# VH-VL binders against PAX-interacting protein 1 (PAXIP1): the designs that were tried, part 10

Target 1, 90 residues: PAX-interacting protein 1 (PAXIP1), of Bos taurus (Bovine) (a0jna8r94to183)
Amino acid sequence: ESCQIFFGITACLSQVSPEDRSALWAMLTFHGGGCQLNLNRKCTHLVVPEPKGEKYECALRRASIKIVTPDWVLDCISEKTRKDEALYHP
Below, E stands for the ipSAE of ESMFold2; O stands for the ipSAE of OpenDDE; V2 stands for 0.75 times the mean of E and O plus 0.25 times the DockQ between their complexes.

## First folded at step 7 (VH-VL)

Design p5 (from rd4 with heavy chain Y108H; framework fv_rocatinlimab; at its last look DockQ between E and O 0.07; V2 from the best seeds 0.00; counts 0 for: pae E 11.8 > 2, placed apart)
Fold by ESMFold2, look of step 7:
Structure p5 (fold): chain C 90 residues (1-90), chain A 124 residues (1-124), chain B 107 residues (1-107)
Amino acid sequence: as target 1 above (90 residues)
Amino acid sequence: QITLKESGPTLVKPKQTLTLTCTFSGFSLSTSGVGVGWIRQPPGKALEWLAVIYWDDDKLYSPSLKSRLTITKDTSKNQVVLTMTNMDPVDTATYYCAHEGYWDYPGHYYMDVWGQGTLVTVSS
Amino acid sequence: EIVLTQSPGTLSLSPGERATLSCRASQSVSSRYLAWYQQKPGQAPRLLIYGASSRATGIPDRFSGSGSGTDFTLTISRLEPEDFAVYYCQQYGSSWTFGGGTKVEIK
């Protein structure tokens, strides 16, 4: 079974510790996704633990960007399937 | 009310560099999610996207034209500037600037307000 | 590069008839990034439909959009004299492209 759970996803990480950022980045990229440092039009997802901050406010205004907690990444991998992002809003 | 107006030369010679200015009112490029883009239309032909610049200075260029284009902004003057090098008669077109909205609350991207356009003729 | 192919190139119809315009993408496009514009002679384009199916402010309900993936449709349920124009589709995700246009003209 291929590890392409995150195919087509470009994630921006916010408000995560350096250790968690490294781990989440590796998880996303190993399973077919992309990551980047800046929130821009290329992003499909913002991964953020709390509903606050400049990136969160920008992403909240744009329906093209899905907002999820880090648990979404972990659960998608654990269950080997892309889970509904709406269930993981901070 | 949002308005945009294109300005610059209407006649250029082959090989010259075109500089167009979009002057706008009714919004600020410091507003999150806002962008200003450039589109052209050769006489009697389809629309062709050129470039866009966003509030966070992110820039996108048409892949086929990217080596010839530069887009910049001056937020304090409410202006966006497009520079296109090495003009050729095939670049004769009406050039439009347009506003990409505040991400309407359905949250979709679209060019909602366009300038009137300026015809640029490239002739030797 | 995503290519948008509009068909037909020209529709010749009478007022009161139904117009169906097709836009096909060379690769899958999210419906949230698909828009339709109307352009009358000598004027700048006017936004009709965004998000593949949502009407822009002030657009009459005779205009509707549908589709997903690679196939998108603009429908004008009953043509009025003011609807004879050129129609363009556009995708605007990470880059933008326009279709070649469909001219709706008086039969």
Scores: ipSAE 0.005, ipTM 0.558, lowest interface PAE 11.8, mean pLDDT 85
Fold by OpenDDE, look of step 7:
Structure p5 (fold): chain C 90 residues (1-90), chain A 124 residues (1-124), chain B 107 residues (1-107)
Amino acid sequence: as target 1 above (90 residues)
Amino acid sequence: QITLKESGPTLVKPKQTLTLTCTFSGFSLSTSGVGVGWIRQPPGKALEWLAVIYWDDDKLYSPSLKSRLTITKDTSKNQVVLTMTNMDPVDTATYYCAHEGYWDYPGHYYMDVWGQGTLVTVSS
Amino acid sequence: EIVLTQSPGTLSLSPGERATLSCRASQSVSSRYLAWYQQKPGQAPRLLIYGASSRATGIPDRFSGSGSGTDFTLTISRLEPEDFAVYYCQQYGSSWTFGGGTKVEIK
């Protein structure tokens, strides 16, 4: 098994293409994270390339939800460590 | 049936800390999606949001006042407490607590029920 | 931070007239997170509209909300005597921000 970098993380994706969504979903899941379509109280992260969309606006209301770009996912995997989400805010 | 009531000192000296308590009924902060927030209103002026706390202990603060604010809850007592440090006469206002209904996306959010408010005067 | 600007500051009308209140946002706001409140002297604000266009429980049909993006409107189709008050718009997407309010007073 790969490194469980995203253990405990449940990510919601927003404003990503179908292709990117599938890829991000696979990467998150493969590395121990969860992924779901709906943004709800179970989510710990919102992955969004730009600061727009209803899910983004919703997530802004919750300090418990980290908002990051897809690059956060990629860099975490690339460096095999969980990066600071604050550096990846869209 | 939802009610909220603010309590605390009505007079505070400059540089002192204000502690307000919101006691509510008709709902529980153990209920998913529920939040309780604080809003203030200086006499004759507009409303200003201060902070909100949710059932899961998530907290949001006004960016401009964040350094001075702390919000906590006691679910068992149906109470939410707001502390505001370094009070100044400019902080004189009616302070309200309010109930927020929260529904997961794509749901709705709203502050539907407010307390009566308590006037806090900051003066030497 | 999003700033809401309400106009006009004061609206003088007679009972039975139509009231149109504007709320402009400094940047685009999702309609899902735009609310309107009514406040009478000595009272706490009362929620009128949430989600830009949804009436809160118990709010009469004469109150309606519309708009999107940066421009939102509260309309009172036919003013009743009890409708003369101050009205605030609020966005609650990113933080919470209230407008400066519009006072609807009797002409």
Scores: ipSAE 0.097, ipTM 0.768, lowest interface PAE 1.9, mean pLDDT 91
ESMFold2 (binder alone), look of step 7: mean pLDDT 88; pTM 0.897

## First folded at step 9 (VH-VL; framework fv_emicizumab_arm2)

Design q1 (from p2 with heavy chain Y101W; at its last look DockQ between E and O 0.44; V2 from the best seeds 0.00; counts 0 for: pae O 4.7 > 2)
Fold by ESMFold2, look of step 9:
Structure q1 (fold): chain C 90 residues (1-90), chain A 123 residues (1-123), chain B 107 residues (1-107)
Amino acid sequence: as target 1 above (90 residues)
Amino acid sequence: QVQLVESGGGLVQPGGSLRLSCAASGFTFSRYAIQWVRQAPGKGLEWVSSISGSGGSTYYRREVKGRFTISRDNSKNTLYLQMNSLRAEDTAVYYCAKEGWDFWGYPDAFDIWGQGTLVTVSS
Amino acid sequence: DIQMTQSPSSLSASVGDRVTITCKASQDISNYLAWYQQKPGQAPELLIYDASNLETGVPDRFSGSRYGTDFTLTISSLQPEDIATYYCQQYDNLPLTFGGGTKVEIK
């Protein structure tokens, strides 16, 4: 249940410190998700703290990509449920 | 402004060689796969060759394999096509074209094209 | 190799007409199909990606759809600036392949 919060999700992490990247990567993968640094057609989510950068601009053009801040990951885990991505757009 | 600009086309005799260049600007060149596509006069589009963002993977249409070599210099934001043993059927406008995603083992649509450079192979 | 069969090879229509161009793939390519517009003397430009998604800056009179391996580009109301040759292209698998093109003219 709680280990499957991110089932079916493939997240691309962008613009996070190495420490935050490691933590977010662990959080996503421990709870059933996939994680990567490249943005491609396997991605379902872009995790980015600010609404800027080349990956952010690319993801805006792709309806298949949900764009969220890192808080989305934290709050999903804290509340043990997948939160609405629209509430976490940077 | 994202741009691709081809150069190096010209008239060459059968069996000759030519090197095409494609200068890129306005995006992080090394992140994207790039293709060469050609169009013979009055004809349709034909994929020629692809190269990954890093340059580590190259692909060719069967008819040019062994004669053409795609390469890139990411420090100069430049794509190349070395064309050897040219034949009359290689006569075409050659375009370079950029994929729209960060490359990760999947082809994608070509969101930016250059203006093309004409290669004419005749005696 | 995936063959893309595009039809018609040419068409002529009046300003304001609805225009439909089709491509058929020789095997399942999912939604990995693009449509390009090439105006006379110019390079191709991307119109539609992933079968139905409009590229930034493309007028909304253009639309794309998929039914199985059949793909359609529609121009809802043809304009004079739409005189061009249109190409479909699959990017599901190598080698990348294009349809034969559809030349669109104004009567």
Scores: ipSAE 0.206, ipTM 0.765, lowest interface PAE 4.0, mean pLDDT 91
Fold by OpenDDE, look of step 9:
Structure q1 (fold): chain C 90 residues (1-90), chain A 123 residues (1-123), chain B 107 residues (1-107)
Amino acid sequence: as target 1 above (90 residues)
Amino acid sequence: QVQLVESGGGLVQPGGSLRLSCAASGFTFSRYAIQWVRQAPGKGLEWVSSISGSGGSTYYRREVKGRFTISRDNSKNTLYLQMNSLRAEDTAVYYCAKEGWDFWGYPDAFDIWGQGTLVTVSS
Amino acid sequence: DIQMTQSPSSLSASVGDRVTITCKASQDISNYLAWYQQKPGQAPELLIYDASNLETGVPDRFSGSRYGTDFTLTISSLQPEDIATYYCQQYDNLPLTFGGGTKVEIK
């Protein structure tokens, strides 16, 4: 069984290539998380490689949304634990 | 500079009509939902109506539904409130207020307010 | 509809005093609560959004907090320019609803 590392997490992906988006979506969902393309109230995380884009600018106004790079997703899976999002701010 | 400027207020008799306008500047108008909020003299704030950025969705408080119509012209960066069948209890300063969030399909805090326009309904 | 019960309706305090205003929501509204300041003869201005986020340009003597459905606005050290009526507002669901307001005066 896969670890439910991302249980309760709904991630919005932004500024990622189609290939990376598909991979991140698969990883997030496989490990118990949700993924969506649109940024809305359901989102707990914004995954963005660089600190740019409309979604990034908007997410900065919401303390409830954690902004992380794709490396956060990868490291969480690699280490089988949820890493501190603050360490992965783009 | 982000700004909202209301106009169109005045004195009107009960049963009369009035159309308020709110001119917006300094932001991408069509991205934001805009609200009308009113304040009776010496009273608190009261939400009246909301319209989505595109204008496709409109919402009203129960007391004004069927009498008030909110609309917008995004090409003119202008919000409107058509008020018909006005009543004494509609007397208030009417503010337009911009929502602070543009990606949600839900209500949000109002980060920018106009200075308001006074509507007085009296015989 | 969601009712916002705000208290007190008015208060008078001295310059430098700690002032606390509270709003209680009739149901869970998450953190979708804003605080506004309305000075005499002026339009309201946003102070706090999402219960505890300070709006840009607002002095840091203002703060907001949440405990369940109880929300508080705190002025750590009341200043003369803080004379105003303060309102809470929920934006969890329509219709949007405000608290009754708290008039803050200086002794």
Scores: ipSAE 0.020, ipTM 0.714, lowest interface PAE 4.7, mean pLDDT 92
ESMFold2 (binder alone), look of step 9: mean pLDDT 92; pTM 0.948

Design q2 (from p2 with heavy chain Y101W F103Y W104Y; at its last look DockQ between E and O 0.39; V2 from the best seeds 0.00; counts 0 for: pae E 7.1 > 2)
Fold by ESMFold2, look of step 9:
Structure q2 (fold): chain C 90 residues (1-90), chain A 123 residues (1-123), chain B 107 residues (1-107)
Amino acid sequence: as target 1 above (90 residues)
Amino acid sequence: QVQLVESGGGLVQPGGSLRLSCAASGFTFSRYAIQWVRQAPGKGLEWVSSISGSGGSTYYRREVKGRFTISRDNSKNTLYLQMNSLRAEDTAVYYCAKEGWDYYGYPDAFDIWGQGTLVTVSS
Amino acid sequence: DIQMTQSPSSLSASVGDRVTITCKASQDISNYLAWYQQKPGQAPELLIYDASNLETGVPDRFSGSRYGTDFTLTISSLQPEDIATYYCQQYDNLPLTFGGGTKVEIK
């Protein structure tokens, strides 16, 4: 499952540095996920380091969007399994 | 709180004109596409017109194209529908409704609706 | 234009009954289907978006599902406050189109 940990996931990355954005993008896509800059209906996850901003507030209103910190991505890969997103809410 | 309020409905003769307004509050108005939807008495819902968040794109159902004009003033948080050459078939309650996603892309469901304003076209 | 065929046109059920309303799209619309509730004398309200996702504040007795171009709204235990007309609506392509509605009454 390590190559497919993020199968079915489309993540919107928000409030991360350009270097962190590139790294997270590569990690998600290498393990079967998708990434994009826009928060829209395609998204399953918002990756955001802090609980603020318009994307964060929008995602809170949408049950279809799980909100996680970047640590969720790192820990999923490190432990080779999809971690419970609720544990990683900013 | 998030709210849409329509106004400007009334009684008008066939061939007449009317301008509807929809006042928005409680959200960043310019980020959302907004729709006009109508409902004739005793009938179902019917999409009329859409406008993008910026106002740069407008769309109309076939039966109103050329007679109705949708517009918005983002500095006043207000949507408009100018209705010209009105016909009996245009008699309906007119609702404004917003799409639920705040970043323009794919069409979305309408998460907030106004209370509606009645337009009656009769001699 | 995408035609949405909604059935039944009306139904009458007892408090506590399971109620099922269906919509069939005339072509594939993916999951881009909403369900709205319109209580008598009121504006429509969103119940379900993207075929199966419950809007904030909607009771969990409401659910939606999709099989191909067939979509279903289910009320697991009908309550008196659920008296309304229910509409499906596709938002896959313009013109946006609604089903004909299902009027739900308590018997």
Scores: ipSAE 0.014, ipTM 0.650, lowest interface PAE 7.1, mean pLDDT 89
Fold by OpenDDE, look of step 9:
Order: sequence, then structure tokens, then C-alpha cells
Structure q2 (fold): chain C 90 residues (1-90), chain A 123 residues (1-123), chain B 107 residues (1-107)
Amino acid sequence: as target 1 above (90 residues)
Amino acid sequence: QVQLVESGGGLVQPGGSLRLSCAASGFTFSRYAIQWVRQAPGKGLEWVSSISGSGGSTYYRREVKGRFTISRDNSKNTLYLQMNSLRAEDTAVYYCAKEGWDYYGYPDAFDIWGQGTLVTVSS
Amino acid sequence: DIQMTQSPSSLSASVGDRVTITCKASQDISNYLAWYQQKPGQAPELLIYDASNLETGVPDRFSGSRYGTDFTLTISSLQPEDIATYYCQQYDNLPLTFGGGTKVEIK
């Protein structure tokens, strides 16, 4: 069984290629997280490679949403532990 | 610059019809829910109707359901409010207002407002 | 429907005074509460969102706070340009509902 690293996480992906989006979606869901297309208050995380785009600007307004790069997802899986999101702000 | 501009207000008799428009600019129109909020003369603010970014979901206050229809044309960055069977109590300045969230079904604060258009229903 | 009880309906204060306006929600709305300022003859403008976040461009003499279902808008030092009617609004659930408004005047 996969480690439920992302249990309780609902991620929105932004500014990622279709290929990367599919991969990140699969990784997040495989490890117990959720993904959705739109950014709203149900989201806990915004995954974005660079600090740009409407979703990024919107997420900055809400402390309830943690903004991280795709590397956060990868490192969490690699190390089998949830990393501090603050270290992965784009 | 983000902007909303209402138009279409005017004087109409009870039972009449009117269509309001709201022209949007400065943001990705289709990503945001847009609201109509009205204010009767000398009174407070009252939510009227909401429409999702895609237009797939619409919501109405009970008093206008069946009489008002909210719609949008995302290719024209325009919001509409078709008002039928108008009543005296519908008299108000009508504002369109943009929600702060990317909309796929839940409300947010209104971060941008138009200047409003006056609708007067009187015999 | 969620009722927002706003108080007072009007107040008059002097320049430099501390002004507080309150809204009470009829049920738990979390922090999904906004404050708007409407100056005479103008459209409303967003001041505070999510109960305590200051909207960009709004002077820092404005602040919002929450205690349970009680929400407060505070103007730390009232200025002449603050003459307006203020409204709270919940966006926890539809239908969206506003407080009755508070008209703020200068003595």
C-alpha cells in the first residue's frame, strides 16, 4: 500500500504543462490526496512552478491555502514524509 | 485595470420587462462568478442573483426566481440580467460585482463593483 | 437563510475618534465575512475580506476581527473621507446576505 502522505490535502495545479499536470495529479491522488481544476476555498494547496497567474494571485490572498512548487510533491514522496510547505514557496 | 460597467436601466411600468448588461474588462471573465446586487433608494444592499464562471450554475433570491434570468456571454465578457414581470419593489440601483475566487460553485467576497444602473418601476 | 444583524444603524463621531461597527451572524459562518464601504453617490468598495484581511489599497486604519459569530469593523482614527455607509456580508452560503448598514457621519 502507498503511504498516505497527502491525506487531507486538496491541491489545485496551475501553470504546469498537461504532461506535468497529469503526473502530479496521479502522484497526489495515489498518496491519499485530492486534486481539482479550480481554485476555491476547498483547496489546501496551490501547486505552481512560478509565482504567476491568476490562481497564484488569488491564493496569496488566503492564508488557508499553501502555495508550493511541484518539487514539494516530489520531495514529499521521495522522503516519504510531508515537507514544510514554507520551504517550497515559488 | 479590472472594471465592470452596467447599462440598461431605466423607467418601466409594473409588469414590464428590462434587460441589464454588465461589461467586464481587465480579468479572465470566464473564471469568475459574477453577481447582481441591488439597492433600493435609501436602503441597504441586497443580493439578487449569481452565475458561475462557465454559466452552468445560476442562483436567485426567492423573490425574483421565475421572473429574473441571469446569463453571460464569455466571448463578449458580458453579464446580463433579464427582468420580467417587474414590480415596484424591484426599483433599485443594480450593481454587478465580481467574486474574488475562481468560480466553480462557491461564493466569495465581491472585490470589484460596477457603478450601477438605476431601474425604476412605476406606473 | 443566514441573517446578519448589524449595529449601530448610524453613528456620528469626531475626526480622530475610534469607531467600531458590529455584525452578528445567525449561525457559524467561519471567517467568510466581508466589509464594504459605500460613499455617498458611489458604488460599494471592498474593505475587508475573510473577516480580518485588509483589501489592497485600503488604509490600515481599517481593521476587521472575529469572535465566533461576532464580527467587528474598526476605524482606529476616523477621517473626513470615511463618511460613508458600511455593510457586512456573509459568503458562507447562499443566499448571500448583507447587514443592514451603518451610516457614519462626522460631527
Scores: ipSAE 0.023, ipTM 0.718, lowest interface PAE 5.0, mean pLDDT 92
ESMFold2 (binder alone), look of step 9: mean pLDDT 93; pTM 0.950

Design q3 (at its last look DockQ between E and O 0.60; V2 from the best seeds 0.00; counts 0 for: pae E 4.9 > 2)
Fold by ESMFold2, look of step 9:
Structure q3 (fold): chain C 90 residues (1-90), chain A 123 residues (1-123), chain B 107 residues (1-107)
Amino acid sequence: as target 1 above (90 residues)
Amino acid sequence: QVQLVESGGGLVQPGGSLRLSCAASGFTFSRYAIQWVRQAPGKGLEWVSSISGSGGSTYYRREVKGRFTISRDNSKNTLYLQMNSLRAEDTAVYYCAKEGWDYSGYPDAFDIWGQGTLVTVSS
Amino acid sequence: DIQMTQSPSSLSASVGDRVTITCKASQDISNYLAWYQQKPGQAPELLIYDASNLETGVPDRFSGSRYGTDFTLTISSLQPEDIATYYCQQYDNLPLTFGGGTKVEIK
């Protein structure tokens, strides 16, 4: 119940190392979220460490996509609540 | 700059053939599905054909299936429409248009359009 | 095929007027509806996607909404540069289909 912090989200992970990708994927899915490597219309979030790259530019054109740094995932879990995505824009 | 540029339009007799090209620049062409959309003079927009980013999936409106063939050469960033057995009702400006999502498994809105190329089918 | 019935086919309004354009889908298409603006002699440009999301760079006087299979494009305060033909398009199922268009003019 409390572990459903990410219920209803589908995150696309971009520009993260394979190790960080595995960790973020596990964190998101354990807490009720979906994860994928492709950016498409099913995505609600793009997780990206820096404000650059083709996926970042694509997501900027889409109001339906929240863009956050990996810290958003970590802080949501640490504080056991979904944090405001606007505070985590890269 | 993200850009699509159509070419290859012209005047052709009924029953003739024509090949349209759409040159892409400013984005990773192979990641995006591309569409052909046409507009008869003074009329509305009509979807014609779609091709996936890899070129592995193609789709056609019923009225052109078997006559038109969509293809792409990702090494040249170019989309093609081969039009055979042309009819008067194929007269239109033909646009190429890009879907807005990369790696999409679903149809999407068209975020970038070319300026079009006119095809006239007339005796 | 999914039919998109767009109305009105044309309208004339003054600068500053609120303008509404509607599209009705012949079956449920969820929110998979785009609005395009086509100025005379130009290619269409994307205005709104997924029924209500404004494309980047589009002025906020434009908005879109959905009620069931009824979709509305609203221009809250018409400007001279908004003279164009507007089209809705569904992308729920193939074949992709457009509404018949609405020509907007300044009187």
Scores: ipSAE 0.075, ipTM 0.715, lowest interface PAE 4.9, mean pLDDT 90
Fold by OpenDDE, look of step 9:
Structure q3 (fold): chain C 90 residues (1-90), chain A 123 residues (1-123), chain B 107 residues (1-107)
Amino acid sequence: as target 1 above (90 residues)
Amino acid sequence: QVQLVESGGGLVQPGGSLRLSCAASGFTFSRYAIQWVRQAPGKGLEWVSSISGSGGSTYYRREVKGRFTISRDNSKNTLYLQMNSLRAEDTAVYYCAKEGWDYSGYPDAFDIWGQGTLVTVSS
Amino acid sequence: DIQMTQSPSSLSASVGDRVTITCKASQDISNYLAWYQQKPGQAPELLIYDASNLETGVPDRFSGSRYGTDFTLTISSLQPEDIATYYCQQYDNLPLTFGGGTKVEIK
């Protein structure tokens, strides 16, 4: 159970390099989360390194979507706990 | 500046055909589903048809299904509505409207509207 | 199909008045409800999305709320430029459906 840190989370990845996107996708999926490239109602999180881009602007309009940097994913895994998304807003 | 501009409206006899166009600018056209919404003179708004960003999915209100065809050319940033077998009750201003979500796969509010083009079906 | 019952069909109020327009959905549509303003001779413009979110550029005298399947558009202080017909619209499921509209006039 301890490895299912991202259970219930569906993350949209945006503005990340192909290499980083693949890594983040693998980490999120391995730890029980879902990933997708499109931003829609199913998304719980937008993972974006900088506060820019069309998806970022769109996510700002949706209170249901948490916006976090890739460091949120990494820190959650390293500390084996789900960190407060508010601390990782780009 | 995000903008939608309709064209192609006019006077047509019952049973006739007309093709409307909607030219889009100021946004990544292919990312957004686009709608046709019509408004009969002095009446309310009525959803007509939707098409997904890629054009792979199309939807119609029952009354126009089989007569109207929505399509898009993403290389030209243009939306179309082919209207065949037109009826008097199809008389309306036709608006194209952009959905707010990109690649959402779900319907959303229409954040941008064109100014509309009038279609009059009369003998 | 989801029916949107909008009321009233028309109203007349004075400048500065609080105006309330209501839409009731025939079924649960979550918060997937928009409000549009259509001024005479113009295209509709989005005011509120997701039941209570104010569209960018819209004056904050406009607000939206939801209680179950009941949705309300409120103009806290009616202005002359608010003369228009207002429409609610659900986008929970196809076919997309609008309310019948509310024509707002100034006394």
Scores: ipSAE 0.189, ipTM 0.802, lowest interface PAE 2.6, mean pLDDT 94
ESMFold2 (binder alone), look of step 9: mean pLDDT 92; pTM 0.949

Design q4 (from p2 with heavy chain W104Y; at its last look DockQ between E and O 0.08; V2 from the best seeds 0.00; counts 0 for: pae O 6.7 > 2, placed apart)
Fold by ESMFold2, look of step 9:
Structure q4 (fold): chain C 90 residues (1-90), chain A 123 residues (1-123), chain B 107 residues (1-107)
Amino acid sequence: as target 1 above (90 residues)
Amino acid sequence: QVQLVESGGGLVQPGGSLRLSCAASGFTFSRYAIQWVRQAPGKGLEWVSSISGSGGSTYYRREVKGRFTISRDNSKNTLYLQMNSLRAEDTAVYYCAKEGYDFYGYPDAFDIWGQGTLVTVSS
Amino acid sequence: DIQMTQSPSSLSASVGDRVTITCKASQDISNYLAWYQQKPGQAPELLIYDASNLETGVPDRFSGSRYGTDFTLTISSLQPEDIATYYCQQYDNLPLTFGGGTKVEIK
């Protein structure tokens, strides 16, 4: 079911414009995921367009947090499946 | 480079006071909770105090509460520990140590430590 | 307060030996456990966080694992530069607490 693509994930959005943040937030939550602006132990994913910043550096140290560009969200929805996060590392 | 450097240790009599400083460089200081951890000579590590990145929340080990005050000046990238009513059992090397960014509401492992500064409380 | 019982308090092993150090938490702490290495005369350094994740730059002969409230640090092949005291530390709840330490020596 396409509405559960992001079931069980909690995504932290970083370094995106307010407009892109709103769109990504809607896409993630419509497809069963959670979103937040804070990076903490509840997060499974950091969505960030560039490999820089303190959230990015913190997430690199946490194997439990997968780091992806916004394209990961778009492609998962387009293909109706959870794509391999490693292919979307910024 | 990311670095923490403690200073202000020394010899002080029981009942005296001392102020430790921890100078931070190479990272955005205000985003991180910082800790004081101490180690008595030949003994293990003991958490002393924590302060949030903004400085709005402070926490203390029971044995130092009311005597020690943790503070920070984010404009100077400096952490402080004011130690009053010092006792012989406060003798230790005092380290400052940094938590991970944006783990608000959750303590984190200490990824960067200073070199320590020795406080000796003796008659 | 959460008590961290670390064992052994000291050990002596040969270069190349597999070394295992344990910590037991007095209550469930999930994976919120770190291991630190403190070489003689130096500040502690983070080895492992979240029970099993290696800090950047740490050799892969170090590993961490969790079973319930029992946590293990393993050095797969002890090296001379691994002479140190090792501490576990829980960060699930305040006050933050450390194990008593394990001094590792080469025999």
Scores: ipSAE 0.014, ipTM 0.669, lowest interface PAE 6.6, mean pLDDT 89
Fold by OpenDDE, look of step 9:
Structure q4 (fold): chain C 90 residues (1-90), chain A 123 residues (1-123), chain B 107 residues (1-107)
Amino acid sequence: as target 1 above (90 residues)
Amino acid sequence: QVQLVESGGGLVQPGGSLRLSCAASGFTFSRYAIQWVRQAPGKGLEWVSSISGSGGSTYYRREVKGRFTISRDNSKNTLYLQMNSLRAEDTAVYYCAKEGYDFYGYPDAFDIWGQGTLVTVSS
Amino acid sequence: DIQMTQSPSSLSASVGDRVTITCKASQDISNYLAWYQQKPGQAPELLIYDASNLETGVPDRFSGSRYGTDFTLTISSLQPEDIATYYCQQYDNLPLTFGGGTKVEIK
């Protein structure tokens, strides 16, 4: 069974390529997380490669949403632990 | 029913410490940022600190940085505020407040507040 | 920091009167402005968010409007249960800041 690293997390993907989006979606979902393209009340995380875009600007003003780069997802999986999001702010 | 209940307030001397708690119920605690807002007697509202849903991000007003620590235990649906080196100007009713969402689903304002707990710093 | 200048600090009006409270932001905060009602001895309650959106359960006699950095809370017909102190709050940027409050009383 896969490690449920992202249990309770619903990530919004933004400003990522279609290829990266598919990969991140699969990784997040496989490890117990949720994933969506729209930023709404269900989202706990915004995954963006760079600090830009409307979703980024919106999430930046809200402490309820953690903003991380795709590397956060990768490192969490690689190390089998949930990493501190603050270290992965774009 | 969504509810927040503060506790831990009391009388403390200047330089002392106090730990406040905020027990949450009726919503998925870890999905929401929670704030501490205080109100000195007979005065207005003042934002103190914020913490993200997972606790990975914390924010403080300038005057409490280095003295106050906001934290949360999502397994217990509880928010905390550790207050050290307390000053007379920290005297206030302390509220915990849940961040809300607008009709578009974006986080917005504080839609639920606790009843508050009184902290009195006096010699 | 963003300053919110609220006026008046207090007012007294009769039941049925139209009441207007104003907050002016020291800079552009878009529509990231909320209004709260705090009744005596109680915690604040959200009335308006995003400058003009009525919170669920709030009577429609309450309304909010924006003109640039000027924000207005209006009570179209003041009721006895509206006795409270009202606060505006910006959430455009940290630190979050509130107006000084407006105490509303009934004559």
Scores: ipSAE 0.016, ipTM 0.679, lowest interface PAE 6.7, mean pLDDT 92
ESMFold2 (binder alone), look of step 9: mean pLDDT 92; pTM 0.947

